VH-VL binders against q8rwq4r167to367. Designs and how they scored, part 38

Target 1, 201 residues: q8rwq4r167to367
Amino acid sequence: LALEDIDGSPSFLEKALQFIEKYGTKIEGILRQSADVEEVERRVQEYEQGKTEFTFDEDPHVVGDCIKHVLRELPSSPVSASCCTALLEAYRIESKEARISSLRSAIAETFPEPNRRLLQRILKMMHTISSHSHENRMNPNAVAACMAPLLLRPLLAGECDLEDDFDGGEDNSAQLLAAANAANNAQAIITVLLEDYGSIF
Below, E stands for the ipSAE of ESMFold2; O stands for the ipSAE of ESMFold2 at other seeds; V2 stands for 0.75 times the mean of E and O plus 0.25 times the DockQ between their complexes.

## First folded at step 23 (VH-VL; framework fv_belrestotug)

Design c51 (at its last read DockQ between E and O 0.88; V2 from the best seeds 0.72)
Fold by ESMFold2 at other seeds, fold request of step 24:
Structure c51 (fold): chain C 201 residues (1-201), chain A 123 residues (1-123), chain B 108 residues (1-108)
Amino acid sequence: as target 1 above (201 residues)
Amino acid sequence: QVQLVQSGAEVKKPGASVKVSCKASGYTFTENWMHWVRQAPGQGLEWMGVIDPSGGLTYYAQKFKGRVTLTRDTSTSTVYMELSSLRSEDTAVYYCAKDWDLEDYYPQWFDYWGQGTTVTVSS
Amino acid sequence: EIVLTQSPGTLSLSPGERATLSCRASQSVDSSYLAWYQQKPGQAPRLLIYYASDRAEGIPDRFSGSGSGTDFTLTISRLEPEDFAVYYCQQYGQWPLTFGGGTKVEIK
């Protein structure tokens, strides 16, 4: 379980999410500014070796990148390919109210409960950060831009194309264009989930 | 701090080629795309194309396809833009530009720009 | 290809006045994938706004962006001496990436 260790206690990821919610809200550029890769890897290693709690004096940018590191290294995406497809189909609905309703339905009906819980938990942290944007300069669009590729990995990998988009564009120039479109779609989907968080969850 | 430092101004004759460099520092070079944008004297901005330094994949705007080549050298964190068969209308300032410095994040607005390289094509 | 048409081509205004710059797209720019840049002579462009209305880091609040679909606006609520420059809009909703022709804001 990404949020719990086998004994039911909070995982490294859950503790890092809690740290950012508590200490990250007033940090300019939180989730946007990169930390030193070696510091992030060291902190993950320290956790594995017994340093299982974050202290108030730890750098929020390092902790934020620990969250990203864990999400990148998950054996499967927080949102599966079929769930990404469902979200993309719901997002393409033109009517705003129908789109929100379809997103809510897709999450409630299509997602396995562990995946829904993980997505909702990460979005809660992101919502908290974006609610303090006057202090941290991280509006919903910016937070979504930083996190969406990690949450919707199958979309970025081209694993959830619809039938009307040929899955198998293998030309080198087509790959970059597809990646650019997927990144925009991922950001847009997550932005709607953030902006309408209370209606969707 | 992200820095993009370009090579110096060039004067070329029609029919020649030019190769402009853009050396990146202050971030992990292979994690972000690099775009090229040009600006003719007194004119607006024109997107030329993009390279993913990880693997070297490229995409070129149709207007420049067949004349522009983007390459990179990961050992020096440098991107190169080569434009062939130069004409007087290619006289411009050429910029490298990139988005934010995040892994797996590919927005296509430009927060970081090189200082620009003036290329003058005249006989 | 999305064509961006900026108007007016030139605004001649005095310091302290409000500037209103228009950018119209030939097709809808979904999700407001539109940016604004400022450029001074001999300098690279400077990002002002992304996502149509979000200010970039270090951009003062006298700059604001608005609009959606095909119609976008950059407003400078009170012109300062450093604001006399050329302003460009850019869309990133689809490739090729395209820029508007620019609006020059000059001192009257």
Scores: ipSAE 0.655, ipTM 0.853, lowest interface PAE 1.4, mean pLDDT 88
Fold by ESMFold2, last read:
Structure c51 (fold): chain C 201 residues (1-201), chain A 123 residues (1-123), chain B 108 residues (1-108)
Amino acid sequence: as target 1 above (201 residues)
Amino acid sequence: QVQLVQSGAEVKKPGASVKVSCKASGYTFTENWMHWVRQAPGQGLEWMGVIDPSGGLTYYAQKFKGRVTLTRDTSTSTVYMELSSLRSEDTAVYYCAKDWDLEDYYPQWFDYWGQGTTVTVSS
Amino acid sequence: EIVLTQSPGTLSLSPGERATLSCRASQSVDSSYLAWYQQKPGQAPRLLIYYASDRAEGIPDRFSGSGSGTDFTLTISRLEPEDFAVYYCQQYGQWPLTFGGGTKVEIK
């Protein structure tokens, strides 16, 4: 649904992903460098008012931020809480071969089809960008850092890591520490999915 | 375009408190955490703690717990670091620092730094 | 707490020479969560490297980072006049965030 409009044509998100795959690969800092927030909001409004196509002369940083805007505003996370838990458990496996196999299995067996399609599609764009890192300076770690919080929102919200959860009170400092750890975990999970994209998908 | 502008140098007596400000501009203030790092003369860098400006949540390094307080004012996009019960070994340059200016959850390295505020504690 | 030990404390070299700076952690730094900074007199630190080996924006390719686990290296392939400074490593795999003691790269 996120990738297609009701009539089956590509959505705004799908068109923006295609734009970045075509025009973003040589852009230094793509997905990292922020565009003007008002310009991004205006471009989203233009889509809603009928400008549903991106043209070759649009700023890739604006289009990249449009992708992030759409992902943040989705009514539900691209990866659900239970799916985040499955990915985290698979990621914690120490053996690289077993970890990759478990991540592949978690995605194939645990994810609802629409969520799997969405994740795979976004990771395809991210993989394309990171494959041109010599030109754009966006290695897998950097691309993952920029995108993982948008993809694994329940992990950042503390909704999926049940192994380490300890509800010992409402300590405010514990919340920041947990958020920092969750952000590192989210970035690391997405980095593995990018580095082993072909084996996982 | 991201700028972190700190308040001016301070000279204090032992036992006093100091409050250093860091005014942020060029990004959405509430979207990024703000860290504080100090550097004593001729010494390395020391992390003091962090504040999330959106809700005011804080975390302090153990060495500074009980003496440091981080606060923020979202209407002026400013964070504050207050250090109490000053001693001569608190003489240092104090920096505010942050990661990238993205709307995403933040890495914990520091790409943007304030210019530093020298605090001198002497009799 | 992860203690980062940098060596050497001072590295005296001439322009054009290769500099190799070491950062050793007291315990493994997860997922290469290690950064390198350059600091010149009177200035705030400048980010050079993150994730152990990724160059920050605008950092010339003569700077490279490597290593994992407990042993990390910053290499400057050919020193330029502007590279004489103090260099710090920083880990962000766990709190408290910690820095190394620094390596001063000075002109011989």
Scores: ipSAE 0.686, ipTM 0.863, lowest interface PAE 1.2, mean pLDDT 88
ESMFold2, look of step 23: ipSAE 0.573; ipTM 0.823
ESMFold2 (binder alone), look of step 23: mean pLDDT 91; pTM 0.930
ESMFold2 at other seeds, look of step 23: ipSAE 0.519; ipTM 0.800
ESMFold2, fold request of step 24: ipSAE 0.500, 0.619, 0.644; ipTM 0.795, 0.837, 0.849
ESMFold2 (binder alone), fold request of step 24: mean pLDDT 91, 91, 91; pTM 0.932, 0.933, 0.934
ESMFold2 at other seeds, fold request of step 24: ipSAE 0.651, 0.607; ipTM 0.852, 0.835
ESMFold2, last read: ipSAE 0.642, 0.648; ipTM 0.846, 0.846
ESMFold2 (binder alone), last read: mean pLDDT 91, 90, 91; pTM 0.930, 0.926, 0.928
ESMFold2 at other seeds, last read: ipSAE 0.625, 0.643, 0.567; ipTM 0.837, 0.847, 0.827

Design c52 (at its last fold request DockQ between E and O 0.78; V2 from the best seeds 0.00; counts 0 for: pae O 2.3 > 2)
Fold by ESMFold2 at other seeds, look of step 23:
Structure c52 (fold): chain C 201 residues (1-201), chain A 123 residues (1-123), chain B 108 residues (1-108)
Amino acid sequence: as target 1 above (201 residues)
Amino acid sequence: QVQLVQSGAEVKKPGASVKVSCKASGYTFTENWMHWVRQAPGQGLEWMGVIDPSGGLTYYAQKFQGRVTLTRDTSTSTVYMELSSLRSEDTAVYYCAKDWDLEDYYPQYFDYWGQGTTVTVSS
Amino acid sequence: EIVLTQSPGTLSLSPGERATLSCRASQSVDSSYLAWYQQKPGQAPRLLIYYASDRAEGIPDRFSGSGSGTDFTLTISRLEPEDFAVYYCQQYGQWPLTFGGGTKVEIK
């Protein structure tokens, strides 16, 4: 229900996604450039106090950060730890065609349907932005980098089960190395999902 | 907006230590890692290591293990690089460098650099 | 450790010419985690390209990157006077992070 309020109408998140799809495509650095934190918090509060629609004159960077704020505050990650593990396992397949097929299967077979719809919806907005990279300078890799930490939180937190990719857990350097690898993997997974969106969903 | 300001040039004798500071501003200091890269005269760039300012965790390139120490002071938003047992080959410009300014993301390419600190080691 | 070998060491060209700079990795760089930097005398490096082909903010269209696996290229389509500098590639697919030895682009 992250995309719908209890009455079936579009949620704040869905409205923000629609705004970015309509007004964000020509905005340089959209989804990358931060807005003022207090302004983002104010806008979220205004929604709860009755300003339930975005208007054309709102700053797209503020709306983009509203999306990130909502995703960060979700009680559970859009992609759960077990789903992150499944995506990571599928991603590591070396053949491109087999990798895409395995990612599609992992999503179809391991994701609860609401989580799959949420992920697909967010990726649709990201795909729209990246298809206008000539204007906004947000190529698929850059869009994925901005959003992967919010979509694959368990992977970044080290909560996935795939330990074979990392040795040594007691050294301070081992922890930092693991975090660097997780960040790269998260970005790479989301990039593939974005670039092959139509084949995967 | 983001600025990394390093301490001034140093001249040292072989066997001494040097400590270079890097003061960060224009972003939340604890949300990004800080890297150190050096460049000997007429040479390329060499990565030395990285610190996560939030907890002080570090990783050092093998070449510098045991000689380099990275620390930070979160109250002043400052990272320190100390290199001990200096040799003439350590004569270089030392840079602090920051990966991207995104929260919880560590892309590990360097969009922001300090101005550099020249360390000269001679007897 | 991934060793990056840049060639040529020096590229002597005139303004308006096309520059092609090569960076070869000793092993595959996963997901094209490769960046390019420009450095002028007395200055810190300036980020040009990341993810092998994505231009950094404020970088003009004449700079482009390409390649994957072990072979990467930086192209400057039409050299401007301000483009005569040293260029470095850097990989971030695994630690330790490593840089190439540089290519100096100088005026002929």
Scores: ipSAE 0.544, ipTM 0.817, lowest interface PAE 2.3, mean pLDDT 88
Fold by ESMFold2, fold request of step 24:
Structure c52 (fold): chain C 201 residues (1-201), chain A 123 residues (1-123), chain B 108 residues (1-108)
Amino acid sequence: as target 1 above (201 residues)
Amino acid sequence: QVQLVQSGAEVKKPGASVKVSCKASGYTFTENWMHWVRQAPGQGLEWMGVIDPSGGLTYYAQKFQGRVTLTRDTSTSTVYMELSSLRSEDTAVYYCAKDWDLEDYYPQYFDYWGQGTTVTVSS
Amino acid sequence: EIVLTQSPGTLSLSPGERATLSCRASQSVDSSYLAWYQQKPGQAPRLLIYYASDRAEGIPDRFSGSGSGTDFTLTISRLEPEDFAVYYCQQYGQWPLTFGGGTKVEIK
């Protein structure tokens, strides 16, 4: 669905991912450097109006932000709350080998196929970018920091609760602390998925 | 180009309050948190707290709880740090600092710093 | 609260020498959420390293970071005259955010 149109041809998202894999690997700060919001919105509109292919001379930072725009606009998170919970539980395993094995199992066994395929596809682009970090300065930690909030939205929203308790017991200052912890966890999970991409997928 | 410009040096007496401003430019003000860090003469760095400018939510280090107040004015893209009941130990350079300009993610290391505001507390 | 202890307090070396600065945490800093800063007199701190080993933009190759858990190291492979400064580590694995006490690098 997210990666192809009804006729089976590549979607806007898939075309943007392919563009970044082909033209983004040598671009310093790719996925990190912001493009002009109005230019990104214009490019999305141009696609909807018939400019359905990216050309090699387009700004990779604009295309990267188009990917982020599409992910933000999805009707539901790429990774559901229950899937985020499974990833967080697996990530917290202290043994590195057991952690990787549990992450693999969580993805293979608990994700609906469309969500797993979408996550794997986006991570493939991210892995490609981070494998060229000598040229683009985007190591796995940096790529994960840029993308984790878009992939693991329920975790950052506090919706991956492992406990029965509900919100209403925390003060306003505790909200920032929880957000900071969730952001760190999301970044760390995605970093492991990138570093061990071949073993996990 | 991200820029953080702080207000000028202050000289205060014990028991007074000080309010330091930090005006941000070169990014969307409400998309990043703003931290405050101080440095006493000849001393290391000390984190004071953080504000999310979008809603004004704050978190303060326990040492400063009850004395520090962070506020913001979104119309001027400015954060304010107020420290009350000043003591001589509060003599320091006060910095505003922000994470890397990563939308939707708040890494808590600081790539952008204000120029610093010297606050001197003396009789 | 995670306490960061830097050693040595002062490191006196000549240009061209290798500097090794240590930062030890009172608890494990998970996922290597550790940064290093350089501060020259009258200036704000300058980010050198984040995630324990990643160089920030514009930082020369002679600066490198390593370590995990509780033990972290900043290395300057060949000191340049402009490297005279105080160096601080900072953890961001949990709040409150904390800094080490600093290592002053003096160039003879």
Scores: ipSAE 0.577, ipTM 0.826, lowest interface PAE 1.9, mean pLDDT 88
ESMFold2, look of step 23: ipSAE 0.562; ipTM 0.819
ESMFold2 (binder alone), look of step 23: mean pLDDT 91; pTM 0.934
ESMFold2, fold request of step 24: ipSAE 0.505, 0.539; ipTM 0.806, 0.807
ESMFold2 (binder alone), fold request of step 24: mean pLDDT 91, 91, 91; pTM 0.930, 0.932, 0.934
ESMFold2 at other seeds, fold request of step 24: ipSAE 0.519, 0.507, 0.538; ipTM 0.805, 0.794, 0.815

Design c53 (at its last read DockQ between E and O 0.90; V2 from the best seeds 0.71)
Fold by ESMFold2 at other seeds, fold request of step 24:
Structure c53 (fold): chain C 201 residues (1-201), chain A 123 residues (1-123), chain B 108 residues (1-108)
Amino acid sequence: as target 1 above (201 residues)
Amino acid sequence: QVQLVQSGAEVKKPGASVKVSCKASGYTFTENWMHWVRQAPGQGLEWMGVIDPSGGLTYYAQKFQGRVTLTRDTSTSTVYMELSSLRSEDTAVYYCAKDWDLEDYYPQWFDYWGQGTTVTVSS
Amino acid sequence: EIVLTQSPGTLSLSPGERATLSCRASQSVDSSYLAWYQQKPGQAPRLLIYYASDRAEGIPDRFSGSGSGTDFTLTISRLEPEDFAVYYCQQYGQWPLTFGGGTKVEIK
């Protein structure tokens, strides 16, 4: 649904992903550098008003931020809270080979198929960008840092922590520590999915 | 585009307090955390703590707990670091520092630094 | 708290030589959450490397980072005159955030 319009044609998101895969690979800082917020909003509105194709001369940083805008506006996270929990459990396995197998199983067996397709599609774009890191300076870690908050929203919101006894009660400083840990976990999970994309999907 | 501009040098007596400002520009102030790091003369770097400007939540390194207070003024995009009960070993350069300017991201390495504020504590 | 120990304390070299700087952590730094900074006198630190091996924007290729777990290395393949400075490692795998004691790279 997120990748197709009602008539089966590619959605705005799918077209933006294709644009970045084709024209973003040589752009230094792609997905890292922010575009003008007003320009991004204007481009989204232009699409809604009938400019349904991206042209080669459009600014890749604007298109990259259009992708982020769409992901923020999705009615549900690409990865649900229960799916984030499954990924966390799999990620915490210390053996690299067992961890990869568990991540593959979590994605194949616990994700609803539309969510799995969406995640896989976005990771494909990210994998393409990170495969050109010599040109664009965006290694897997950097791409994951830029995108993980949008893909694993429930983890960042604190909706899927595994530690039942971690709460700190009403300690306000515990909230910042929890947010920092969640951000690191989200980035690390997405990095593994990128680095082992072919084995996981 | 991102700039962090700190207040000027301070000279204080032992037992006093100092308040250092850090004015941010070039990004949406409330979207990113602001950290404070100090460096005593001839010594390395020490992380002091962090503030989330959107709600004012803070976390302080244990060494500074009870003496440091971080606050912010969202109307001026300014973070303040106040250190109380000053002693000679608090003589240092104090830096504000932040991560990338990404929405809803909390990286913990420092790509942007203020110019530093020298605080000298002497009689 | 993760303690970072840098060695050597001072590295005396000539322009054109290769510099190798070590950072050892008191416990494993998960996911290579380690950064390197350069600092010249009177200046704020400058980010060189994050995630142990990723170069920050505008950092020349002669700077490279490597390592994982508890042992990390910054390498400057061919020292330029502007590279004589103090270098710090920093971990961000857990709070409190901590820095190494520094390695001063100076002209022999």
Scores: ipSAE 0.665, ipTM 0.858, lowest interface PAE 1.4, mean pLDDT 89
Fold by ESMFold2, last read:
Structure c53 (fold): chain C 201 residues (1-201), chain A 123 residues (1-123), chain B 108 residues (1-108)
Amino acid sequence: as target 1 above (201 residues)
Amino acid sequence: QVQLVQSGAEVKKPGASVKVSCKASGYTFTENWMHWVRQAPGQGLEWMGVIDPSGGLTYYAQKFQGRVTLTRDTSTSTVYMELSSLRSEDTAVYYCAKDWDLEDYYPQWFDYWGQGTTVTVSS
Amino acid sequence: EIVLTQSPGTLSLSPGERATLSCRASQSVDSSYLAWYQQKPGQAPRLLIYYASDRAEGIPDRFSGSGSGTDFTLTISRLEPEDFAVYYCQQYGQWPLTFGGGTKVEIK
């Protein structure tokens, strides 16, 4: 399970999430500012070789990129293609109250429990960071922009089945336009989940 | 950290072509899109198009369709913009620009800009 | 295509004054996909604001953005001498990406 090791103890991901919730709230640009790729890879290897705890003096930007590394490397997306489709359909509802209700229903009714638990856990960290935006400058839109591509990978990959998908007149240009639209949709969906976290979960 | 360094100024005659380079450093070149924006004297900014360096896919604004070509060389981390059939109104500063340097992310505002390349088209 | 109209064309103010710059879109810009840039003579544009109201890294808090739909505003609460520049809005809700015509802020 992504949040637990085989023995039931907190996983690398869970420990990194806890670190960011505790030490990342006052860090300007947290989750946005990239760490050195070599440092991130080194820290992941150190964990695999026995350095299993994060200490208070570690660089939060490195730990934040460790979270992204783990999410990127998961065997399957935190949100499956069918779940992404359900979220997109719910998001497109124009009424705010109906949209929130439909998002809640989509999550409750279409997500397998492990996937819902993982998404909710990651969103909890993101919500904590965005709640301290006066200190870290990471408003919900910015946090969503940084994380949505990792959470809604099937939407970005064009794997969501939607009957009225746009296919453009030119093959190559249609692909980039579709990717740009998918990225905007992913960011917007995650922003709503963050802003209305308590109502949705 | 992120740097976009463009080639030097060009003076061209109407009907010629120009090729401007943009060398990127400080991030993984193939992971982010690169946009091109120009600014004519006394005018605002005008988006020309975008390239995904990983596969070379492009999208061009309709105004430049058929005249602009974006290419890249991943071995040198360089994007090229070629504009053909130049006219006097193509006199402008040409910029390469990109979003944040996040992996697998495609925001469409521009946090990083090249220094600009002045292209002057005159008889 | 979304046309962005900035007003005024030129804003002449003294240091310490509040500057208010307008950007009007020809149609709604969904999810506030609107950015603001500052450009000084001979330099590339600098990102100030994204998502209509979020400040970019290192941008001082005297810069603020607001608005939604078709009407957007950039405010400089207390104009500093280094704030003399041209300011552009940009939408990224749909392609082609478009910019406003600019507002020149000059010191009286």
Scores: ipSAE 0.653, ipTM 0.851, lowest interface PAE 1.4, mean pLDDT 89
ESMFold2, look of step 23: ipSAE 0.475; ipTM 0.776
ESMFold2 (binder alone), look of step 23: mean pLDDT 91; pTM 0.930
ESMFold2 at other seeds, look of step 23: ipSAE 0.544; ipTM 0.810
ESMFold2, fold request of step 24: ipSAE 0.584, 0.600, 0.640; ipTM 0.834, 0.832, 0.844
ESMFold2 (binder alone), fold request of step 24: mean pLDDT 91, 91, 91; pTM 0.932, 0.931, 0.931
ESMFold2 at other seeds, fold request of step 24: ipSAE 0.657, 0.591; ipTM 0.850, 0.830
ESMFold2, last read: ipSAE 0.649, 0.589; ipTM 0.851, 0.830
ESMFold2 (binder alone), last read: mean pLDDT 91, 91, 91; pTM 0.928, 0.929, 0.934
ESMFold2 at other seeds, last read: ipSAE 0.636, 0.588, 0.653; ipTM 0.843, 0.827, 0.848

